# VHH binders against F-box only protein 17 (Fbxo17), part 37

Target 1, 286 residues: F-box only protein 17 (Fbxo17), of Mus musculus (Mouse) (q9qzm8)
Amino acid sequence: MGARPSRRQMTEARRLALTKLPPELLVQVLSHVPPRALVTRCRPVCRAWRDLVDGPSIWLLQLARDRSAEGRALYALAQRCPADADADADADGNRHDEFPFCALARFCLRAPFGRNLIHNSCGEQGFRGWEVEHGGNGWAVEKNLTLVPGAPSQTCFVTSFEWCSKRQLVDLVKEGVWQELLDSGQIEICIADWWGARENCGCIYRLRVRLLDEYENEVVKFSASPNPVLQWTERSCRQVSHVFTNFGKGIRYVSFEQYGRDTRSWVGHYGALVTHSSVRVRIRLS
Key: E = the ipSAE of ESMFold2; O = the ipSAE of OpenDDE; V2 = 0.75 times the mean of E and O plus 0.25 times the DockQ between their complexes.

## First folded at step 14 (VHH; framework vhh_lunsekimig_d3)

Design m03 (from u06 with N52Y; at its last look DockQ between E and O 0.74; V2 from the best seeds 0.00; counts 0 for: pae E 3.1 > 2)
Fold by OpenDDE, look of step 14:
Structure m03 (fold): chain B 286 residues (1-286), chain A 121 residues (1-121)
Amino acid sequence: as target 1 above (286 residues)
Amino acid sequence: EVQLVESGGGVVQPGGSLRLSCAASGFTFDDYTLYWYRQAAGIERELIASIYSGGSTNYIDSVKGRFTISRDNSENTMYLQMNSLRAEDTGLYYCAAEFTPEEWKGMKDYWGQGTLVTVSS
């Protein structure tokens, strides 16, 4: 009764068989492997596989499979992407080894297009991911009084009787949008925010979204200053949105800044409600 | 130093009129959103009117049609014309300027000291 080779031995034998493939064929085969599996399962196999996964070839093939108009546009830009992940070298040449992968690998892994790049946009995780300044009794997280359509959570941030501020700084490159892609002029940054007031108390709401360079200098900004919501007015959540187009070269960060207060100076959390904040990146078809 | 100084308060009979002024110094408020607040005795301060840099105005329902907020950027002064005054309009009236900081932190309002409006028979 011949001992069936253990599943582990079969996997090892298959791995060994694949290691004998010419690099060109191996790249083709590996290009069919999902991005996460490439990094977690294929990259650790051997040095040769690691080098292939760390290089642009596999990722380019993956990108080439999207035959949509957006996919073709992206692929065209990806072909121009520098192979050297040197973009994370600080001015002192210190490679912050944080991402051993090429920019294309990062893109495929993080899949930034269409993804909301704001973390904890509804406050389900408290204030995690937000820088917060508290006025009055400060920010709080509450359940939504009204349903916010499409929100990942039915929670909101609530302000107080003095100005409350919070910010999230989104690193676009860390989120997978490589610098040359950002600089291509074909990228749009879509921002949105939902805000409202309590029925029994008016509020003032402000939104400021700034695109920043690598040094956190402001390059372009969007500001929304809607009229105060007055007491006993409609409880409906309002949306603010903006699309940054043709924002030039050198953008690295999105600073998403929210401000709110009440209009009645009431103790507690009767100020502006904010929720379902979003920063999304898309490619514009020329 | 940034200062806001309210004036024009006083005693008036019901149905009467007053014009409040808010003079700003230490800054030009051309680009500022400006507010009138009032505070009745024993009640928290409430926003009653706002005027934006573009001249758009907003009012609470209780003062709508009776009060008019305006600004003169050349004089760096904001006004509140109050007509058909009621006893319920009695209170300390404050002007405020919304300050937007360069950084994300430090949003605040500049406040005046207030002017007293008393509507009594």
Scores: ipSAE 0.847, ipTM 0.952, lowest interface PAE 0.4, mean pLDDT 90
Fold by ESMFold2, look of step 14:
Structure m03 (fold): chain B 286 residues (1-286), chain A 121 residues (1-121)
Amino acid sequence: as target 1 above (286 residues)
Amino acid sequence: EVQLVESGGGVVQPGGSLRLSCAASGFTFDDYTLYWYRQAAGIERELIASIYSGGSTNYIDSVKGRFTISRDNSENTMYLQMNSLRAEDTGLYYCAAEFTPEEWKGMKDYWGQGTLVTVSS
């Protein structure tokens, strides 16, 4: 007995308070939840939460929280260049069901800006992720004897006495950079590679990086043919880099292709060393 | 198809000079990097000089200052001017060009048959 609410009234009040939360406040609250938890934990809670997670509002608010110049530029682009649902379809028009969420959610989940989109960039996982063509005794992986600046692992790929090549195809749309964002004219694609000769050896190194459309046809190309290392005493890490900009509409893939060999037909792994290959995407801030 | 034919080899005394030529057909010559390789009897072939499409050149130490690689676009030929020849320069001299198939897989060199240079002492 008393003036205080009964246990039933307290339970009912809690239920009503939960159901009374307006959608605009719920969006604000959910926008503070990490993307993975939004998809795995919040989305299944109820229909209202599912509808919010499946819509763009929460994800736009997450983008808006990055107050840096890059973050503000991305937010403005996301509003001006919204994703098209058909952009997630494969070349035959079929949507891949392993990633059914909208493009903005995919961007937030995969966080493609600022990370290296090349997997296994130093050979730390053997040849995983690379399509390889072996010449001579083929490619091998070994530890670096000299520090390579910024590399996540001090390992490298080594070539042999006949041309070795390897390639990785990066799907920018699958990495979260939706097609309308790529087509905006505000995106730069930065590539880099590190190469050199084994101490007291010569090598030849070539790099070809191509931007491809959705049918994998070449649209833009960068090639590097640096001078061969012909000296028996030459030892240095060298870097090749390039920034693709103003590449037009319709780009989807980056094909990163490397070639190497030695300057003499020595059996074994005395050819070009290659490591710390990278593809990074950023917003142009000029 | 790509074809490379060397000429200009012969017998020369130490300190003498020779000019080797490499005639190319079947491709746009100045779009490709071209090479001279040397092979002495019983040893492996070695790259000794290269010339890029833009004209930049590169040499191994043992021939720097004595050999000059050049190209003549109007004649679709590459040359190796060899001066101050030494006995150790004796061998078969091959020209080669980088060839990349239209697809990404593989890169290969096309070779000439070689021209013999003998430096007798």
Scores: ipSAE 0.350, ipTM 0.731, lowest interface PAE 3.1, mean pLDDT 83
ESMFold2 (binder alone), look of step 14: mean pLDDT 79; pTM 0.778

Design m04 (from u06 with M107L; at its last fold request DockQ between E and O 0.89; V2 from the best seeds 0.86)
Fold by ESMFold2, fold request of step 16:
Structure m04 (fold): chain B 286 residues (1-286), chain A 121 residues (1-121)
Amino acid sequence: as target 1 above (286 residues)
Amino acid sequence: EVQLVESGGGVVQPGGSLRLSCAASGFTFDDYTLYWYRQAAGIERELIASINSGGSTNYIDSVKGRFTISRDNSENTMYLQMNSLRAEDTGLYYCAAEFTPEEWKGLKDYWGQGTLVTVSS
C-alpha cells in the first residue's frame, strides 16, 4: 500500500490528470463547461486545451446538447454548412471582428437565436446604439402611456413636427450567425416594431428594414408605410412585423430604420412613437 | 431644383367649390406619398388629406366627404377638389411629397409655397 497523498497532492494530481486526458475524452469533459469559462479559464491552461477550444469539436458538442427540434436542426445544419476558416474577413482578407475564435465558438458565446438583436429597443438607455437624425424638436424618450406586451422596458421614442429618423445596424455575423449558416437557406430573420401616438394626436409612421451584404448594399427590403393616423383613439400601440425568408446568399447586416412625425405641426413631441423594436433570427421549421 | 407649385386658390362663397392643383418639377410623383396640409389663422399647418402611391386616400374628419385628393402621375400633378366649402376651410393650402432617400437618413417632405383659399360670406 503506497503513501497517502496530502490534500494538496490530491488536488495537484487531479489537475494534472485532467490535463493528460486523451483529446477525445477531454473534449467530452470540456463540452460541459459554459462557453465563457471555456474561453476565459480553460483555453489558457495549456496548448492542448487551447487547440481544443479553438477548434470546432467542443462547440459542436455544445450545440448537440439542445435536444429540441430547433437544436437538432441547428446541429445538422452546422455539420452541413461549416464556417470558413477566414470567416468575417473583408475583401482584402482582413479580419474585422472582436472575437478571433472559430465561428461555432462565437455562436455559442453570443447565443443569437431567439434573443432580440436590437440593443436599447425601448429607449431605456437613451439613444445608445441608435444612429439618430432629429427633425423639429427631435426625438425624445418618454414613459409608455399604455403597456406594450413583452417590452423589456415601458419606455418609447417619440417624434416631433418634422421627420425624425433613426436606425440600428445589426451585424449578424458578429452576433454569431456565421456566413455559411446565413447562406444555407434555412435561416429566417424576424423583425417587429410597435408604434402609436398620444391620445387624440395624429402621426405618420414609417419602417424600413433592409438586409445588406458585406459592403452594406441593399439586397432585400421590407417597408411599412401605414396611412397617416389623423387622430389616435386606441388604448394600445399597433404592431408591425415581417419574416425574411429565402433571401439568398451574401446577407450580413440588418438595417432597422424607423421614422415618425406628427400631422399638426405642434412644437414638442406629439408625433409617432416607437418602441419594442426587434430583430430575431431562427432556424426555419420545415 | 425640386419644386412643388400650388395653384387654384381664391375667394369663394360658403357652399362653393374650388380645385387646387400641385405640380411637381425636378422629380416625378410615381412612388411618393402626397399630402395636402391646411394652415388656418392662428394655427400651425395640419394634414387634411393624403394619397399614397397605390391611390389609397385618407382625410381628416372635417373634410371627409367634401374634399377629394387625387393624383395624375402622367401629368406629375396632384389635385384637391374642395366642395361645400365652409368658413372654417379658409387658410393656406400646402402640398407636400414625402421623400424617402436611399440612405437611412434624410427622409423629408418637399413643400410648396401654399395657395390661399378664402371662404367668405
Scores: ipSAE 0.808, ipTM 0.935, lowest interface PAE 0.7, mean pLDDT 88
Fold by OpenDDE, fold request of step 16:
Structure m04 (fold): chain B 286 residues (1-286), chain A 121 residues (1-121)
Amino acid sequence: as target 1 above (286 residues)
Amino acid sequence: EVQLVESGGGVVQPGGSLRLSCAASGFTFDDYTLYWYRQAAGIERELIASINSGGSTNYIDSVKGRFTISRDNSENTMYLQMNSLRAEDTGLYYCAAEFTPEEWKGLKDYWGQGTLVTVSS
């Protein structure tokens, strides 16, 4: 009974067999491998495989497989994507070493379209990912008073008796949306936020979302200034949403800024509740 | 220097009327959301009325139908017309202007010193 080659030997033999393929065929084969597996399993195999994974060819083939209208639009833009990964040098020449991959690889790996680009949007991880300014007794994290539909966690940030501020700066390029794609005029940025008041204490809520260039200069902004929710108002979750369209060239960041306070000057955390914030990117069909 | 100055407070009988004014200096409040707060003895300051830059107003239930907040941008002055005053309306009344900074930090209210309203028989 011949010893079944160990799973390791079979994987090594298969790897060796694939290394004998012409580069063009190897690219075709590797294009069927999921993005994460390409990076974690295929790229480390040998220098030749690494070079193929680091190049645009495999990723272009992956993008070409999406035959949806959105996929076709994206593929058309991807064909124009410069091959040079080096464009992610910040103004100071610091290579953000976090993604040594070409822009297309980053896109495929991060899959930014439709993904919520806000981290810790419900406060389930405290204030991780947020820049915070505390007024009064400051921000706190609590359980939602009412169910927020679709929220990944039933927690919220709560403000105090003085203005509390928090911001998250989303780097769209780091999230996988390459600069030329952003500049194409076909990208939409959808933002949303959920907010509310306590029944026994009113609140003031403000939202400001700014699109910023690479130097963090404001290019365009959206501001929501709802009327104060006053004491003994029915408990309801309210939503603010906006879609940035045709925002021009040079956008790099989304500054998502939330503000809140109470209306009763009560010690503690009786101000505006905010949760389930979202920044999503999509491609518009021309 | 940014300054808000309240005026028009005084002593009035129940059922009486007062008109409060809040004059702003050092800035134009055309784009500001403006507020009236009051503080009764022994309780914290409460928001009672607001008016945004578009002229939309909001009131707490206890003053609805009795109080009217308004603004005159040409005079850089906000008003609170108070009718049918009640003993529970007694307190120090403050005007405030919501300041939105260019940076994400530093949102604050400018406050007046307050004007006293006393409703007594």
Scores: ipSAE 0.887, ipTM 0.971, lowest interface PAE 0.4, mean pLDDT 91
ESMFold2, look of step 14: ipSAE 0.784; ipTM 0.928
ESMFold2 (binder alone), look of step 14: mean pLDDT 79; pTM 0.779
OpenDDE, look of step 14: ipSAE 0.841; ipTM 0.950
ESMFold2, fold request of step 16: ipSAE 0.758, 0.741; ipTM 0.916, 0.909
ESMFold2 (binder alone), fold request of step 16: mean pLDDT 79, 79, 79; pTM 0.781, 0.784, 0.785
OpenDDE, fold request of step 16: ipSAE 0.886, 0.887; ipTM 0.971, 0.972

Design m05 (from k05 with T33A; at its last look DockQ between E and O 0.86; V2 from the best seeds 0.83)
Fold by OpenDDE, look of step 14:
Structure m05 (fold): chain B 286 residues (1-286), chain A 121 residues (1-121)
Amino acid sequence: as target 1 above (286 residues)
Amino acid sequence: EVQLVESGGGVVQPGGSLRLSCAASGFTFSDYALYWYRQAAGIERELIASINSGGSTNYIDSVKGRFTISRDNSENTMYLQMNSLRAEDTGLYYCAAEFTPEEWKGMKDYWGQGTLVTVSS
């Protein structure tokens, strides 16, 4: 009864067989492998495979498979992407070794288009991912009083009787949008936020979203200053949204800044409610 | 230095009128939203009227139709015209200016010292 080679041995034999393929064919085969599997399963196989995964060829083929208008636009830009992984060298030549992959690999792995780049937008994880300044009794996380459509969770951040502030700094390049893509003029950055007041207490809400360069200098900003929701007025959640277009070259970060307080100076958490914050990137079709 | 100075408070009979003024200095007056708050005895301070930089106004229900907030950017002065005053309108009235910091931290309001409005028979 011949011992059936273990699944591991068959996988190893298949892997060995694939290593005999010409690089060009291997690139074609590997281009059908999902991005995460390329990195976690294929890259560690051998040096030759590693080099192929680290290069742009596989990723370009993956991008070429999207035949949508957006996919074609992206592919066109991707073809112009410098192959040099070295673009993340800071001015001091320190390679932030965190991403050994080419920019295209990072893009495919992180899939930034359409993804909400804000982390913990509803406070399900407390204040994780947020820089917070507490006024009065500070920020709190609560369950939504009313259903927010499309929210990933039904929680919200709540402010107090003094100004509360919080910020999230989104690194667009880290999220997979390579610098040349950002600089192409074809990228739009869509921001949105939901806010509201409590039933028995009014609130003041402010939103500021700043696009920053690599040095965290402000390049362009959006500010929303809606009128206060006063006590016993409409209880519905409101949305603020903006699309940054043609923001020029050199953008690296999105600073998403929220501010809120109550209108009654009440002890506790009766200030502005904020939830379902979003930063999304998309390609604009020319 | 940012300064807000309220004036125009006093004693008035029910049904009477007062006009409060808030003189502002030390900042670009036209760029900021401004607020009137009041604080009655034993009660927390409440926002009663707002005017944004564009001139849009908002009021609490209890003062709607009776109070009018306005601003004169040329004079760096905000006003509160108060008509048909009621005993419940008695309190210390404060003007406030919202301050938005350059950095994301440090959001605050600037406050005046307040002006006392007493509505009594």
Scores: ipSAE 0.837, ipTM 0.950, lowest interface PAE 0.5, mean pLDDT 90
Fold by ESMFold2, look of step 14:
Structure m05 (fold): chain B 286 residues (1-286), chain A 121 residues (1-121)
Amino acid sequence: as target 1 above (286 residues)
Amino acid sequence: EVQLVESGGGVVQPGGSLRLSCAASGFTFSDYALYWYRQAAGIERELIASINSGGSTNYIDSVKGRFTISRDNSENTMYLQMNSLRAEDTGLYYCAAEFTPEEWKGMKDYWGQGTLVTVSS
């Protein structure tokens, strides 16, 4: 009875069939492969494929297929503000050094634009991804009483009778927004949060979002410090938002810091609630 | 050392007035949100009036129109003018200042020790 091809024999057969394509057609074919498959399955096929995946052409073709105004602006910016090959191309890459000099590959793999860079934004995964300091009876996670528009989960974090604090640090470079892109003057960082309290409860809510340099020093800050709400009578949460623009060079991190408590010192979880926290990056259109 | 010291409490008849003061030291009062809390017998300490660094004020309904919070940043002092006092206003009154640390953690309030107000018939 016959044998099935080994993993290596399958790879060799595939290499033989596709290696016959002219190089310019191979680039076009590979540009349609999803980014993860390019690095995990296509790159190991042979040296020619590895060189294509490690170079910029495939990734530029992927960017070029987005014909929206935003996609065209990104494509132009990627050509004008290329990553410094020696700077931080491989500083915090994957566990393998597959793309030490190709920031475009990381960008395509991470797809950071438009995506919420805050992990676990509604508490649907407990406190995973958040640094937390509990006050009073601490933070808890609860089901939203009313629908919060656009939230990926209808859950929220709720505070207690002493200040509860939590923070998430977003590494924009690790998310694929390479430093030269951040430094271009054409990037906006959009943040938002939703906050409120239980009906007929009082709360105090604070938000501080800071743009930090590579040493984690504060460069730019936004703070929201609404007056205490002494009795919450609204049917839904309030949104706070801000767009950082023209923030100069050297920004690497976003520190998203939230604080809440109640106004009546009630044992339990009757303080400010927060949910649907977001950090998004986009290109300024002109 | 940050310190808040309340004064001006005492005994007053219903319908009377008192003026509470909260003197601060060890920080620039003008940059802080400031609060008066009240603790009556059998009730937890509750926020009754607030004033932010810009002078915007807020009050619980039961004191609105009767109590006035104010700040004198040049004297590093906050006040609570209490008019038309009622028996239900009896309690220990605390001032507080909201501290936001440079680091993300350590958010807290600074508290005074409280001043007693007794409204007796």
Scores: ipSAE 0.788, ipTM 0.929, lowest interface PAE 0.7, mean pLDDT 87
ESMFold2 (binder alone), look of step 14: mean pLDDT 80; pTM 0.793

Design m06 (from u06 with E102D; at its last look DockQ between E and O 0.92; V2 from the best seeds 0.82)
Fold by OpenDDE, look of step 14:
Structure m06 (fold): chain B 286 residues (1-286), chain A 121 residues (1-121)
Amino acid sequence: as target 1 above (286 residues)
Amino acid sequence: EVQLVESGGGVVQPGGSLRLSCAASGFTFDDYTLYWYRQAAGIERELIASINSGGSTNYIDSVKGRFTISRDNSENTMYLQMNSLRAEDTGLYYCAAEFTPDEWKGMKDYWGQGTLVTVSS
């Protein structure tokens, strides 16, 4: 009764068989493997596989499979992407890049297009991912009084009787949008925020979104300063949105800044409610 | 030094009128959103009117049609015309200017010292 080779041995034998493929064929085969599996399962197999995964070839083939207009546009830009991961070496040669992967690999892994790049946008995780300045009794997280359509969570941040501020700094490159792609002029950055007041207390809400360079200098900003919602006015959540287009070269960060307070100076958390904040990137078809 | 100075308060009979002024010094408020607050005795301060840099105004319901907020950027002064005054309008009136910092931190209001409005028969 011949011992059936263990699943592990079969996997190892298959791995060994694949290692005998010419690199060109191997690239074709590996291009059909999902991005996460490429990194977690294929890259550790051997040095040759590692080198292939770290290079642009597999990722370019993956990108080429999207035949949509957006996919074609992206692929065209991807072909121009420098293979050198070294762009983030500081002047001292210290590669701060946590990821030894090429920019295209990072893009495919992080899949930034259409993804909300704001973390914890509804406060489900408290203030995780947010820098916070507390006025009055400070920020709090509460359950939504009214349903916010499409929100990942029915929670919101609530401000107090003095100005409360919070910010999230989104690193676009870290999120997978490589610098040359950002600089291409074909990227749009879509921002949105939901805000409202309590029924029994008015609020003042402010939104400021700044696009920053690698040194965190402001390049362009959007500011929304809606009129105060006064006491006993309509409870409807309001949306602020903006699309950054043609923002030029050198953008690296999105600073998403929210401000709020109440209009009655009440102790507690009666100020502006904010939730479902979003920063999304998309490619614009020329 | 940034200063806001309210003036024009006083004693008036019900149905009377007052015009409050808020003069700013140490800064130009052209780009600022400006506010009138009032505080009645034993009650927390409440926003009653706002005017943004574009001249858009907002009022609480109790003062709509009676109060008018305006600004003169050339004089660096904000006004509150108060007509048909009621006893309930009695209080200390404050002007405020919303300060937006360059950094994400430090949002604040500049406040005046207030001017007293007393509506009494």
Scores: ipSAE 0.869, ipTM 0.963, lowest interface PAE 0.4, mean pLDDT 90
Fold by ESMFold2, look of step 14:
Structure m06 (fold): chain B 286 residues (1-286), chain A 121 residues (1-121)
Amino acid sequence: as target 1 above (286 residues)
Amino acid sequence: EVQLVESGGGVVQPGGSLRLSCAASGFTFDDYTLYWYRQAAGIERELIASINSGGSTNYIDSVKGRFTISRDNSENTMYLQMNSLRAEDTGLYYCAAEFTPDEWKGMKDYWGQGTLVTVSS
């Protein structure tokens, strides 16, 4: 938690001066503090500050300051579709996740809109964050010599002579997109992937992206099954993308599932290359 | 008991034609991507043609214009029409069906046993 214990910030004179502020002024002052500092430095100061940081008002004021069309739409949605009480706490009031704060605070800290929710999207951290099933000689990670627009790393995953599979499960609620916001009908989930064949190699690539409910049951699916890339081709990168809209209520997870192999059963890593996988959420605008 | 059975192989002279078929039992082709592979003696098995559930096809250059892959989901059968056969087309021809499991893992192909095509003069 914070770098300074709350006792260090509780000098009697300073504590008394801070308790003199009317609540409405304190809320406005604290709303200008960056989210990380609110939770690490401001929350430990005293009970009054803790109660404000744990409540919604400071975070709503932060949302209101984005005057763009997207920001105004989000603010209106946050008011129409408020997060329910802290459902992350168990019956004893204990919290189990990395972010024991209210849903609006989690949204502001995680900043899920526009950010790629897939971790380790290019293999720059090996297989960290991915569940994998190795076929043939298995998945490997290597440098991708072809420039992929927007990729955070020049690395990619490569497959072998039997099907290689891998999956990442994105928990949208833990990333800060609270359930009532997801259920609003105003959220779009954008997915993309980049794939291709090694020069003069053939490959087969498959993508399956599923929207799951809280029980991990499939509710909505997108599948891409492009034609195989023939051997003896120039190296290229291809993009697949899809936007989930109007997916109804109850969605919590995105299951991002990738598959690849070669076309000639060559021992080694001559199958499909994949990189720069993405899941992004955005607000639907008119 | 999942099974793919190829038929239609045989001996033909160069320039001849054959029609291979692949019949499925224990499952239906409906949503499957289907493949023909060719394996010459002493060489790795190579994908030569594919057809997806929507009927879109793909061919390696050496067979393009001479071979035609097709499917008949009502008969649970896939075909390969081979025209203008050449000596280098000699080999064992396998059909395959791409199995995508309900869970994210367990991706595999179902394979037939192969049918032999010999092109000799």
Scores: ipSAE 0.700, ipTM 0.883, lowest interface PAE 0.8, mean pLDDT 86
ESMFold2 (binder alone), look of step 14: mean pLDDT 79; pTM 0.782

